# Miniprotein binders against b1l550: the designs that were tried, part 179

Target 1, 279 residues: b1l550
Amino acid sequence: MRLPEELLERARDIHSEAPSHRIKLDRVGSFGLKVPVEFKGFLLLAEADVWVSLPEGRRGVDLSRQVEAIYELSNPPKDPFSLCREAAISLLEKLNYADSSGVSIRFDAPLQDGESLKYYGVEISSIASDEIINKIRVEILGMTACPCTAELIRAYKSSEIAATHTQRSLGILEVSTKAEHPDPDKLASIIERAMSSPLRTYTKRPDEGGLVIRSLSNARLAEDVVREMIHLFLEEFGHLPEDTHILAAVRSMESVHMHDIYAERSFSLDEIRKEISSH
Key: E = the ipSAE of ESMFold2; O = the ipSAE of OpenDDE; V2 = 0.75 times the mean of E and O plus 0.25 times the DockQ between their complexes.

## First folded at step 14 (miniprotein)

Design qa6 (at its last look DockQ between E and O 0.86; V2 from the best seeds 0.76)
Fold by ESMFold2, look of step 14:
Structure qa6 (fold): chain B 279 residues (1-279), chain A 89 residues (1-89)
Amino acid sequence: as target 1 above (279 residues)
Amino acid sequence: SEFTVEAEINGVRITITVEIDGKEIRITVEIEKDGRRIRFMYVITSPEKLEKYLEEIERIIRMFGADPEEVKRLIEEARRLAEEFLERL
């Protein structure tokens, strides 16, 4: 049932009224929306959050306009990064009482894995005010091999290839920048290359052997993985604005322990360059 | 090298600044309407992405109510100058 539109002339606009308590709100929005996106030829159903700030003098947010902003831009489905940036700006334009807006989009990104597929996690956001800050977080699993145990076993066996414990490790890169979102595939590649070896969807025995040999030949502490991620990031993305902020982290599900190991470093590009050039 | 294209379309003031340095292209866009100003940028290390982001910029400017044909001409001017600069370098 659709009510007569003439009623709009008589009904109070509750949202535009002043609230009883004049308190600014930072995020008022719609969370958990399902939006279609296109990523590398795949049509994915992503999860999105949209919000705006609400000034102290305005009682409510026009929530239908928020939802309209992102759904108008998601049909036909398009690149999630463009969608994120454009939706954040659209929210700010459509809701002129807000001084900031934000959009987050989450999806699992498909990644070619030989003749099969694997995936990695992506969450992006864009926060718009008088500037736009774009953030991307990429998470992908890899394999790490412990160099300490490898060296001890090598000394015991006098072997050219050391045995050691190996485990799945979750690598994390999070980038906040005024520039467009970095390519998630490049971030995922940086994480995988920093690990002892990538993980595969499946392997046959010769390939599995090669994967394990690769991991043993690249034994790395979680700390070393984080350092390598930073090194590789600077090679690929050193051109980003100097105030770009990065978090590089690894959570290693150590196969010989009841608990995980975690290592992390956050930095801006200008900070890390000064740190490296001083050594 | 640097160039700037400016326009005011239906009360929307647009400034596009393009800096070209070897492979690196930096595009800064500033849009002003009704006292609100928003500024955003792209840092492109590959020329093929230039067209993608110019199309995105066109869509964003249109969100502010600027006439589509005038916006299209503004973007084409920016594209022409960017391509000409890249060819000289």
Scores: ipSAE 0.710, ipTM 0.896, lowest interface PAE 1.3, mean pLDDT 88
Fold by OpenDDE base, look of step 14:
Structure qa6 (fold): chain B 279 residues (1-279), chain A 89 residues (1-89)
Amino acid sequence: as target 1 above (279 residues)
Amino acid sequence: SEFTVEAEINGVRITITVEIDGKEIRITVEIEKDGRRIRFMYVITSPEKLEKYLEEIERIIRMFGADPEEVKRLIEEARRLAEEFLERL
């Protein structure tokens, strides 16, 4: 049932009314939208959030225009990076009372693993005001082997390859920049290379054995993983603006403990370069 | 080296700056309409990226109600400048 359109002439525009309390809101929007995106030749259904700021003099946001803005740009499906940037800007143009907007798009990104696929989690965001800031968060699982337990076992029983516990570890890279979003596949590769070994979707017994041996021969603390991620990031992405902000983190799901080990570093490119150059 | 292309199309002021930053080309776009200013940037590392981002910039400028043919001319001028820089990398 659709109400008669003539009712709009008699109804108050609730959204344009003055609020009972004149307070600006930072974000008002629609969360958990589903939007199609094209990524590496895959058509994916991504989750999206869209929002704008609300001035103190306006009661509500025109939410229908927000939803319209992202869906107009998502047909035909395009890459999620362009969609994110264009939608953030479109929100500001369509909702002229807003001084800022934002879009976030989340999905599992496919990654080739031999004849199969593995994946990483990605969140792509753009925040628009007088400037546009692009944010990307990549999360991928790898494997770590504990060097401390390895050393204890080596000391107890002389072995060329010391047994140790292994666990899944979640590596995280979050980048916020005034440039376009960094390549998420490169970010995922940095995380995997920083761990003791990558995970595999498909392994035969010899391949599995080799993967474990590689992990044992490259035992790393959570702290080692984070430092390696930062090092590899600087090599690959050192060209980004100096004010680019990075979070590098790892959550190790320790196999001998009930709890996880977590390590992180937050930094700007200019900050970390100064730190490294001082040593 | 830095070059700037500027236009005013249907009350939309557009400034596209192309600069060489090390081994990369930086394109900065500024759009001004009705007293609102928006600035955004791309780092161009390949001809394919240049084409992709120029197409995006064109779409973005058109969202502000700028005439498509005039926008196209502006983008082609920016393209020419960026290509001249890519040849120097």
Scores: ipSAE 0.752, ipTM 0.914, lowest interface PAE 0.6, mean pLDDT 92
ESMFold2 (binder alone), look of step 14: mean pLDDT 81; pTM 0.780

Design qa7 (at its last look DockQ between E and O 0.91; V2 from the best seeds 0.81)
Fold by ESMFold2, look of step 14:
Structure qa7 (fold): chain B 279 residues (1-279), chain A 89 residues (1-89)
Amino acid sequence: as target 1 above (279 residues)
Amino acid sequence: SEFTVEAEINGVRITITVEVDGKEIRITVEIEKDGRRIRFMYVITSPEKLAKYLEEIERIIRMFGADPEEVKRLIEEARRLIEEILERL
């Protein structure tokens, strides 16, 4: 049932009133929206959050207008990065009482893996005020091989064949910048290349053996994976604004321990360049 | 190289500043309407992405109520100037 439109002229506009307590709110919005996006020829169902700031003198947010802003931009489905940036600006323009707006979009990005697919996690956001800050977080699993155990086994067997424990490791790159969102495939590639070997959806036994042997030839500490991620990131994305902020991290699910190993470094581009140039 | 295109369309003031350094293209957009100002940027290192981001800028400017045909002409002017600079490189 749809109520008569003429009731709108009689009812109080509750949202535009002053609140009982004049307190500014930082984020008021709709969270967990399902939006269609198009990524690399795939039509994906992403999860999105939208919000605006609410000044101390306004009682409520026009929530339906927020949802309409992102929904209208998502039809027809389009690139999630453009959607994220455009929706953040649209919210700020449509809700003129807000000083800032935000949009986040989360999806699993498909990646070709032989005749199959694998995926990696992507979360993007855009925060708009007088400027726009774009953030992307990429998470992808890889394999690490421990160099310490490999060296111990080498010394014990006097063999060129290295053996060691291998495990899944989750690599993380998070980038906050005033420029457009970096390409998630390039971020995922940086993470995978920093690992001892990529993970596969499946392998046959001969190929599985080859994958393991390759990882042993590229054994790395979690700390070295993080350092390599930073090196590769600078090579690919050194052109971004100098105040761009990056987090590089690895969580290794160590196969011989009851606990995980974690390594991380956060930095801005100008900070890390000064650090590297001082050595 | 650097250039700026400015326009006022239906009360929307638009400034597009383009900086070309080698093969790197930095585009900064400022939109002002009714006392609100917003600034955003792109750092393009792959020329094939230029059209995509210019179309995004066009859509964003139209959100503020600027006439679509005038916005399209503004964006086409910026694209022509960028492509002319890139041809000299």
Scores: ipSAE 0.764, ipTM 0.923, lowest interface PAE 1.1, mean pLDDT 89
Fold by OpenDDE base, look of step 14:
Order: C-alpha cells, then sequence, then structure tokens
Structure qa7 (fold): chain B 279 residues (1-279), chain A 89 residues (1-89)
C-alpha cells in the first residue's frame, strides 16, 4: 500500500521542524547499506555507511536523499575509492543544510595467492566539509614466530634452526590524508612483508614446510613487525602530504598464551621523519 | 612550480591548482557555490591516475549543476597544462 502523495501537502514536514532541544549533531545517517563496487575486476557487494551533520535548528535529516546519493553513483558499479569521494561530496550538495558529510565502505579485498585467492579487510572513508579527508584501513593476517622462545631453545639444544611457537598476527595500517586513498594492495604488501611470513590459502607439503622454515628464520616480536611496517610505509608512501596521519599496529594471537599481544604507533609523516632523522 | 586554471560555470566557481614538487604532481580542486567551498586533492604518480582523476573531477563539478560542455572544456585545459608539465619532468 502506498499512501497518496497528496498527504504531503497536509502533513507537517517533521524533518524541517525546529527540534525540542537546539543541539547540533555530528553524524546522522544510514548504516549497513549494501552497495556494489568494482575492485580489480571483481564485482563485490560492499557494506556502506553514509551520514551528514545536522544543524541545531533542524529536527531530522532527509535519509532518503542520503541513500539516493550513494546508489545513483553506484550504477554502474565503480571503484570504491571514487565512489567514496564522490558520494561524500554529493551528500553535501544534496543536503545543503549539512556542514559536513561522510561515507565509509567496507569489504574483503581479493588478493591473488598462486592459483587461489586470499584476502584482506579494507575500510575506505571520506569525510567532507570545507576540505575532504580520505581514510583507509587495511587489515591482513600474517604469521609471526617468537624470537625469545627460539633463542631459549637454541641455547638449550644448540640447533641452527630453533623451534619456536608461531601464531597468526593481524597487521593494521590506517592512513588519513588530504590526498586520495593510498593503494590498498601496497598497504597489504607492506604488512605481509613486515611479518615473519605471509599466510597462504593453498600449500603443498614442501611449500608449507618452506613457509614455516622462513618464519622460524625470520622470527619477529610484535614490536619488530610494527617498526618494520613503519619503515616500509615511509619507503613506499613518503610522497604523501606531511600532515598525513598513520596508525601502524599488530595484534598477535599468541599460541602459548590465552591473550593477544598488541603493539601500535600513531604518527604524522612530519613527526616520524623528524624522529628518525634525530638518530 | 604552480599553475592555476579557473572558471565560473552557472554560478559554480572552480579553481584547479597544479603543483609540481620534484617528480610529484599535486592537483587541488576548489569548488565554490552559494557561499559554500569544498577543497580536495590528488597526488598524481602515473598517467593512468591522471586520466582517472580528471574524469572524477569532471563528474564532481557536474554534480554542482555546471554545464557539462563547459566543464569538459575546463578539464581539457587542465589536462593539457598537466601533460605539458609531465613532459618537462
Amino acid sequence: as target 1 above (279 residues)
Amino acid sequence: SEFTVEAEINGVRITITVEVDGKEIRITVEIEKDGRRIRFMYVITSPEKLAKYLEEIERIIRMFGADPEEVKRLIEEARRLIEEILERL
């Protein structure tokens, strides 16, 4: 049943009314939308959040216009980065009472692993006001081997390759910049290279053995992984604006303990360059 | 070096600034309409990115109600300017 559109002439526009309390809201929107995106030749169904600010004098946001804004831009499906930026701007244009907008898009990104696929998690965001800030968060699993246990076992057994516990570790890079979103595949590669070894979806027994030996030969603390991520990031993305903000983090799901080990560093490109140059 | 392309199309003021820092080209776009200003930036690292981002900028400007043919001319002017810079690098 559709109500007659004539009722709109008789009904109060609730959204445009003055609120009972004149308070500005930072974010009002629709969360958990599903939007098609094209990414590296894959058509993916991504999760999206869209929002705008609400001025103190307006009771509600035109939520339908927010949804229309992102879906108009999603047909035909395009890359999620362009979609995110364009949608954030479109929200401000369509909802002229808003002084800020935002879009967030989340999906699992496919990554080629020989004849199979692995993946990483990605969240792409754009926040628009007088300026646009683009944010990307990449999360990918790797493997770490503990150097401390390795050293103890080496000392005990005098072996060239010491046994040690290995575990999955989640590496995280979050970048916020006034430039466009950094390449997520490059970010994922940085994280994998900072680990003791990457994970594989498909392994033959000799390959699996080689992967483990590589990990044991490249044992790293969670702290080592974070520092390596930062180092590799500076080499690849040193061209970004100096005010670009980065979070580099690792969550190691320790196989000997019931708890995880976590390490992080938050920094701007300007700050970290000054820190490194001072040594 | 810094170059600027400017236009006013249907009450939409557009400023495209191109900055060259070493081997990097930064494109800053400013759009002003009805007293509202929006600024955004791209860092160009390849010809493919240049083409992609110019198309995106064109779409964005059109969202503000600017005439598509005039926007197209503006983008082509910006393209020529950037290509001339790239040839000198």
Scores: ipSAE 0.800, ipTM 0.929, lowest interface PAE 0.6, mean pLDDT 92
Fold by ESMFold2-Fast, scan of step 15:
Structure qa7 (fold): chain B 279 residues (1-279), chain A 89 residues (1-89)
Amino acid sequence: as target 1 above (279 residues)
Amino acid sequence: SEFTVEAEINGVRITITVEVDGKEIRITVEIEKDGRRIRFMYVITSPEKLAKYLEEIERIIRMFGADPEEVKRLIEEARRLIEEILERL
C-alpha cells in the first residue's frame, strides 16, 4: 500500500536533523546491491557497495538517492570500471554535505581458455574527495611445484625432470592508484605467468601431461612467484604514478601439509624502484 | 608535448591538462563548482582507449550541470589537439 504523498509535507526530515551525538561517520551507504555490468562483451551480475561520509552535524544519509544514482548509471549496463568511477563522483556531487564518496564492485571475470572459459575474481573501488583513488584486486588460481622436494628427489635419483609435489596456488595483485583502474586481464595474465603453470578448464590427456611437465620444469616457491609478479607488474604498469601502491601475494594450498603457505609484499612504485636501483 | 584546455560553463570551472610522452598520454581533469574541487587522471598507453576515456570525462563534467553542447565542444577540442600530437609520433 502506498501512503499519500501529502504525508511528506507533514513528516519530519529525519536525515537532515542534528544527531544525538556530534560524531562524524566515515562510511554510510547501501551495501550488497546487485547491478548488471558489461565486461568485454559479457553481461555479468555484479555486487556493489555505495557510501558517503556523514558530517557530525547531520543525522542521516539519503540512502534512496544513492541507490537511484548507481542504478541510473548502470542502465544500460556499462563496464564496471567506468561505472565505479562515475558513480563515486556522482554521489559526491549529488550529496553535497559529504566530504567523500565511494563505490566498490565485485564480479567474476570470464577469461578465454581455448574453446572454453575460466573465471577469476575482480574487486574494484573508487573513492572520491578532492581527488579520486582507484583500487583493483585480482585473484586467480594457478599451479606451483615445489623446488625443494624436486632438488631432494633429483639428488636421490638423477632425472632431467625431477618429481615433486604440485598444488593449487592463489595469486593476488591489488593496485591503488590516482590513474584509471589497470586492465584486469593484464593483471590476471601477470599472475598466471608468474606461476609454475596456469590452470585450465579442460585438458585432453596429452595436454594435461604437457601442463604437468611444464609445472615440474618450472618449480617455484611462493616467494619466487611474488617476486616474479612484481617484476612482470613493473614491466607492464611502470608508467603509473609513482605513489601507486601495490600488494602482490600468493597463498599456496600445500598438497603435503594440513595448512597453507603465504607470501606477500606491499610497496609503492617509488619505493620499489629505489630498492631495485640500490643493487 | 603538453597543452591545457580551460572553460567555465554554467559556473563549472574545468581544466584539462594533457601530456604526451612517447606512447603515453596523461590526462588530468580538474572540476570546480560551488567551492568544491575534484581532480582525476588517466594514464593511457593504449591509444585505442582514448575515445572511451574522453567520453567518460564528458559524462562526468555534465554531471556538474555544465551545458552538454559546450562540454562536447571542449572535449572535441581536446581530442583534436591530442590527435594532432599523436599524428606527429
Scores: ipSAE 0.794, ipTM 0.931, lowest interface PAE 0.9, mean pLDDT 87
ESMFold2 (binder alone), look of step 14: mean pLDDT 83; pTM 0.811

Design qa8 (at its last look DockQ between E and O 0.95; V2 from the best seeds 0.78)
Fold by OpenDDE base, look of step 14:
Structure qa8 (fold): chain B 279 residues (1-279), chain A 89 residues (1-89)
Amino acid sequence: as target 1 above (279 residues)
Amino acid sequence: SEFTVEAEINGVRITITVEVDGKEIRITVEIEKDGRRIRIMYVITSPEKLEKYLEEIERIIRMFGADPEEVKRLIEEARRLAEEILERL
């Protein structure tokens, strides 16, 4: 049942009314939308959040216009980066009472692994105001081998390849920049290269054995992984604006403990360059 | 070297700046309408990215109600400037 549109002439516009408390809100929007995106030749159904700021003098946001803004831009499906940027700007234009807008798009990104696929998690965001800030978060699983246990077993057994515990580790790179979003495949590659070894979806027994040997021969602390991620990031993305902010983190799901090990560093490109140059 | 293209189309003021930063080109787009200003920046590392982002900029400017043919002319001017810089790198 649809109500007669003529009722809009008689009904108060609740959204345009003055609120009972004159307080600005930072974000008002629709969360958990599903939008189609094109990514590396895949058509994916991504989760999206859209929001705008609300001035102190306005009771509510026109939520329907927010939803329209992102869906108009998602047909035909396009890359999630362009969708994110364009939608953030469209929200500001369509909702002229807002001084800021934002869009976030989340999905599992496909990554080729021989004849199979693996994946990484990605969240792409854009926040628009007087300028646009683009944010990307990439999360991918790798494998780490503990160097401390390896050293103890080496000392005890005098073996060339020391046994050690191995575990899944989640690597995280989050980048916030005034430039466009950095390449998520490159970010995922940095994380994988910082681990003791990558994970594989499909392995034959010889390949699995080789993967484990590689991990044991490249044993790394969670701290080592984070430092390696930062190093590799600077090599690949050192061209980004100096005010670009990075979070590099690892969560190691330790196989000998009930808890995880976590390590992180937050920094700007300017800050970390000064730190490294001082040594 | 920095080059700027400017236009006012249907009350939308557009400034496109093309700047060389090392081995990369930075394109900054400023759009002003009804007292609101938005700045967008792109780092161009390939000809493919240049075309992709110019198409995006064109779409963005049109969202503000600028005449499509005038916007197209502006984008072509920005393209020429960026290509001339890329040839020098």
Scores: ipSAE 0.772, ipTM 0.919, lowest interface PAE 0.7, mean pLDDT 92
Fold by ESMFold2, look of step 14:
Structure qa8 (fold): chain B 279 residues (1-279), chain A 89 residues (1-89)
Amino acid sequence: as target 1 above (279 residues)
Amino acid sequence: SEFTVEAEINGVRITITVEVDGKEIRITVEIEKDGRRIRIMYVITSPEKLEKYLEEIERIIRMFGADPEEVKRLIEEARRLAEEILERL
């Protein structure tokens, strides 16, 4: 049953009223929306959040218009980065009382792994006001090999064995910029190249042995993985605006410890260049 | 090394600025309507990115109610000028 539309003329517009307590709100929106996206020829199911700011003098947000904004743009499915930026702008245009809007989109991105696929985590956002700030976070697992244990074993009794412990490590790159979102595959590649070895969806024994040998040859402290990620990031993305902000981090699930090791560095492009130039 | 394309379409004021930054082209779009202004930036490193982002800019400008044919002409003008700059890099 649909209610008579004539009631709209008699009903109060609750959203446009002033609230009892005139307090502005920073984020009011719909969270956990499911949206289709097209990424590199793949149709993926993504999760999205949409929100706007709410001024002190307005009681509520027209939530159906928020949802409408992103769903109109998601049919037919398209590139999630364009969807994210365009939806954020659409929200500001549709909800003229808001000073700012935001959209986030989360999905697992496919990545070629030999003749197979693997996946890594991507979360993007766009926050629009008088400018647009675009953020992307990429998380991908790799392998690290401990150089300290490798050195100790090497020194042990003129060891005939090249060995150390290896573990899965989660690499993280997060970039916030006024320019368009960086390519997530390039960010994932930077993370993998900074580690001792990539992880594979599956391996046969000769390939598995090769991965282990590679990791031993490229043993790295978590701290040095982060430093390498930063170095590689600057090589690939040094062209971004000077106020671009980056977080580079590694969480290592150390196989010989009961706890994880974590290393991170946050910086702007301007800041890190000055730091490097001073040495 | 820098140019601007400017138009007012159905009360929507659009400014597209193209500048060279090292080996890259920076495109800044400013859209203003009814007192609201928004600035959008793209860093273009290839002709493929230029085409993709000009199409996105066209869609964004149309969200504000600008006439599609006039927006299309504006974008084609910006494309022509930006392609010439990108070719010289």
Scores: ipSAE 0.674, ipTM 0.896, lowest interface PAE 1.4, mean pLDDT 88
ESMFold2 (binder alone), look of step 14: mean pLDDT 81; pTM 0.784

Design qa9 (at its last look DockQ between E and O 0.96; V2 from the best seeds 0.81)
Fold by OpenDDE base, look of step 14:
Structure qa9 (fold): chain B 279 residues (1-279), chain A 89 residues (1-89)
Amino acid sequence: as target 1 above (279 residues)
Amino acid sequence: SEFTVEAEINGVRITITVEVDGKEIRITVEIEKDGRRIRFMYVITSPEKLEKYLEEIERIIRLFGADPEEVKRLIEEARRLAEEILERL
């Protein structure tokens, strides 16, 4: 049943009314939308959040216009980065009472692994006001081997390759920049290269053995992984604006403990360059 | 070196700045309409990226109700400037 449109002439516009309390809101929007995106030749159904600010003098946001804004731009499906940027800007234009807008898009990104696929998690965001800030968060699992246990076992029984515990570790790179979103595949590659070894979806027994041996031969602390991610990031993305902000982190799901080990560093490109140059 | 292309289309003021930063080109777009200003930037590292982002900029400007043919002319001017710079790098 659809109500008669003529009722709109008789009904108060609740959204445009003055609120009972004149307070600005930072974000009002629709969360958990599903939008199609094209990514590396895959058509994916991504999760999206869209929002705008609400001035103190307006009771509510026109939520339907927010939803329309992102879906108009999603047909035909396009890359999620362009969608994110365009949608954030479109929200400000369509909702002219807002001084800021934002879009966030989340999905699992496919990554080729021989004849199979692995994946990484990605969250793409754009926040628009007088300027646009683009944010990307990449999360990918790798494997770490503990160097401390390896050294103890080596000391106990002399071996060229010391046994040690291995675990899955989640590497995280979050980048916020005034430039466009950095390449997520490159970010995922940095994280994988910073760990003892990557994970593989498909392995034959000899390949699996080789992967483990590589991990044991490249044992790294969580702290080592974070430092390596930062180093590799600076090599690949040193061209980004100096005010670009980075979070590099790892969560190691330690196989000998009930808890995880976590390490992080937050920095701007300017700050970290000064730090490294001082040594 | 910095180059700027400017136009006013249907009450939308557009400024596209092309700047050389080392081996890369930065394109900054500023759009002003009804007293609101929006600024955004791209770092161009390849000809393919240049084309992609120029197409995006064109779409974005049209979101403000600018005439598509006039926007197209503006983008072609920005393209020429960027290509001339890329050839010098």
Scores: ipSAE 0.810, ipTM 0.933, lowest interface PAE 0.6, mean pLDDT 92
Fold by ESMFold2, look of step 14:
Structure qa9 (fold): chain B 279 residues (1-279), chain A 89 residues (1-89)
Amino acid sequence: as target 1 above (279 residues)
Amino acid sequence: SEFTVEAEINGVRITITVEVDGKEIRITVEIEKDGRRIRFMYVITSPEKLEKYLEEIERIIRLFGADPEEVKRLIEEARRLAEEILERL
């Protein structure tokens, strides 16, 4: 049963009232929305969060308007990056009492892997106020080979053994910028190239052996993987605004240890350039 | 900056600034309506990117209630000037 429309005139407008406790809120919104998106010709089901700031004098947010802002823009399904940026601006326009808005969208991005696909994690966000700040986080697994153990085995008396432990490592690049979101495939590529070898969806024994041999010839400390990620990032994205902020990190799930190794560096483009030029 | 395209459409003030930054062009958009001002930017590295982001800018301006035909004319002017710059690079 649909309730009579005329009740809208008789009912209190609860969300526009002043609250009993006048405290501003930073993020009030709808979280965990399922939104279809189109990414590189794939139709994906993404998870989205939308929010706005709420001033101290307003009791509640117009939640239906929040949901409308993103769903209206998502039909038909479109590029998640455009959707994210446009929805953040739409929220701010639709909910004029807010001084900021935000949208985040999360999905697993397909990546060609020979005749198959593999996936990497993508989370994007756009925060709108007097400016727009766009953030993207990319996570992809690769293979790393330990150079320390490789050197000990090389020094072993017979010295003909080329071996070390290899493991999966999770590479992370997170970029926050005033420019549009960087291409996630380029970020994933930077991470994979910084590692000892990429991981494949599947491989037969000759190809598997080749991946291991490649990783042995390109053994790297977790610290140096992070440094290489930064180097490659600067080559590809050095043109972004100087106040662009980056986090580069790797978490290595060491095959011979009971614990993981972690390395990270955060920086702005301005900061890292000064650091590099001073050496 | 290299050039600026300005318009006021249905009470929405739009400024599109196109400038060269090294080998790329930078497009900065400022939209003002009812005292609220928002600024955002794109870095254009190819003609395909130019078309994509100009279409996005058009959609964003329309979110503020500006007349679609006037917005389209504004975007076409920005495209023409930006493409001329890209041809020289």
Scores: ipSAE 0.719, ipTM 0.907, lowest interface PAE 1.3, mean pLDDT 88
ESMFold2 (binder alone), look of step 14: mean pLDDT 81; pTM 0.789

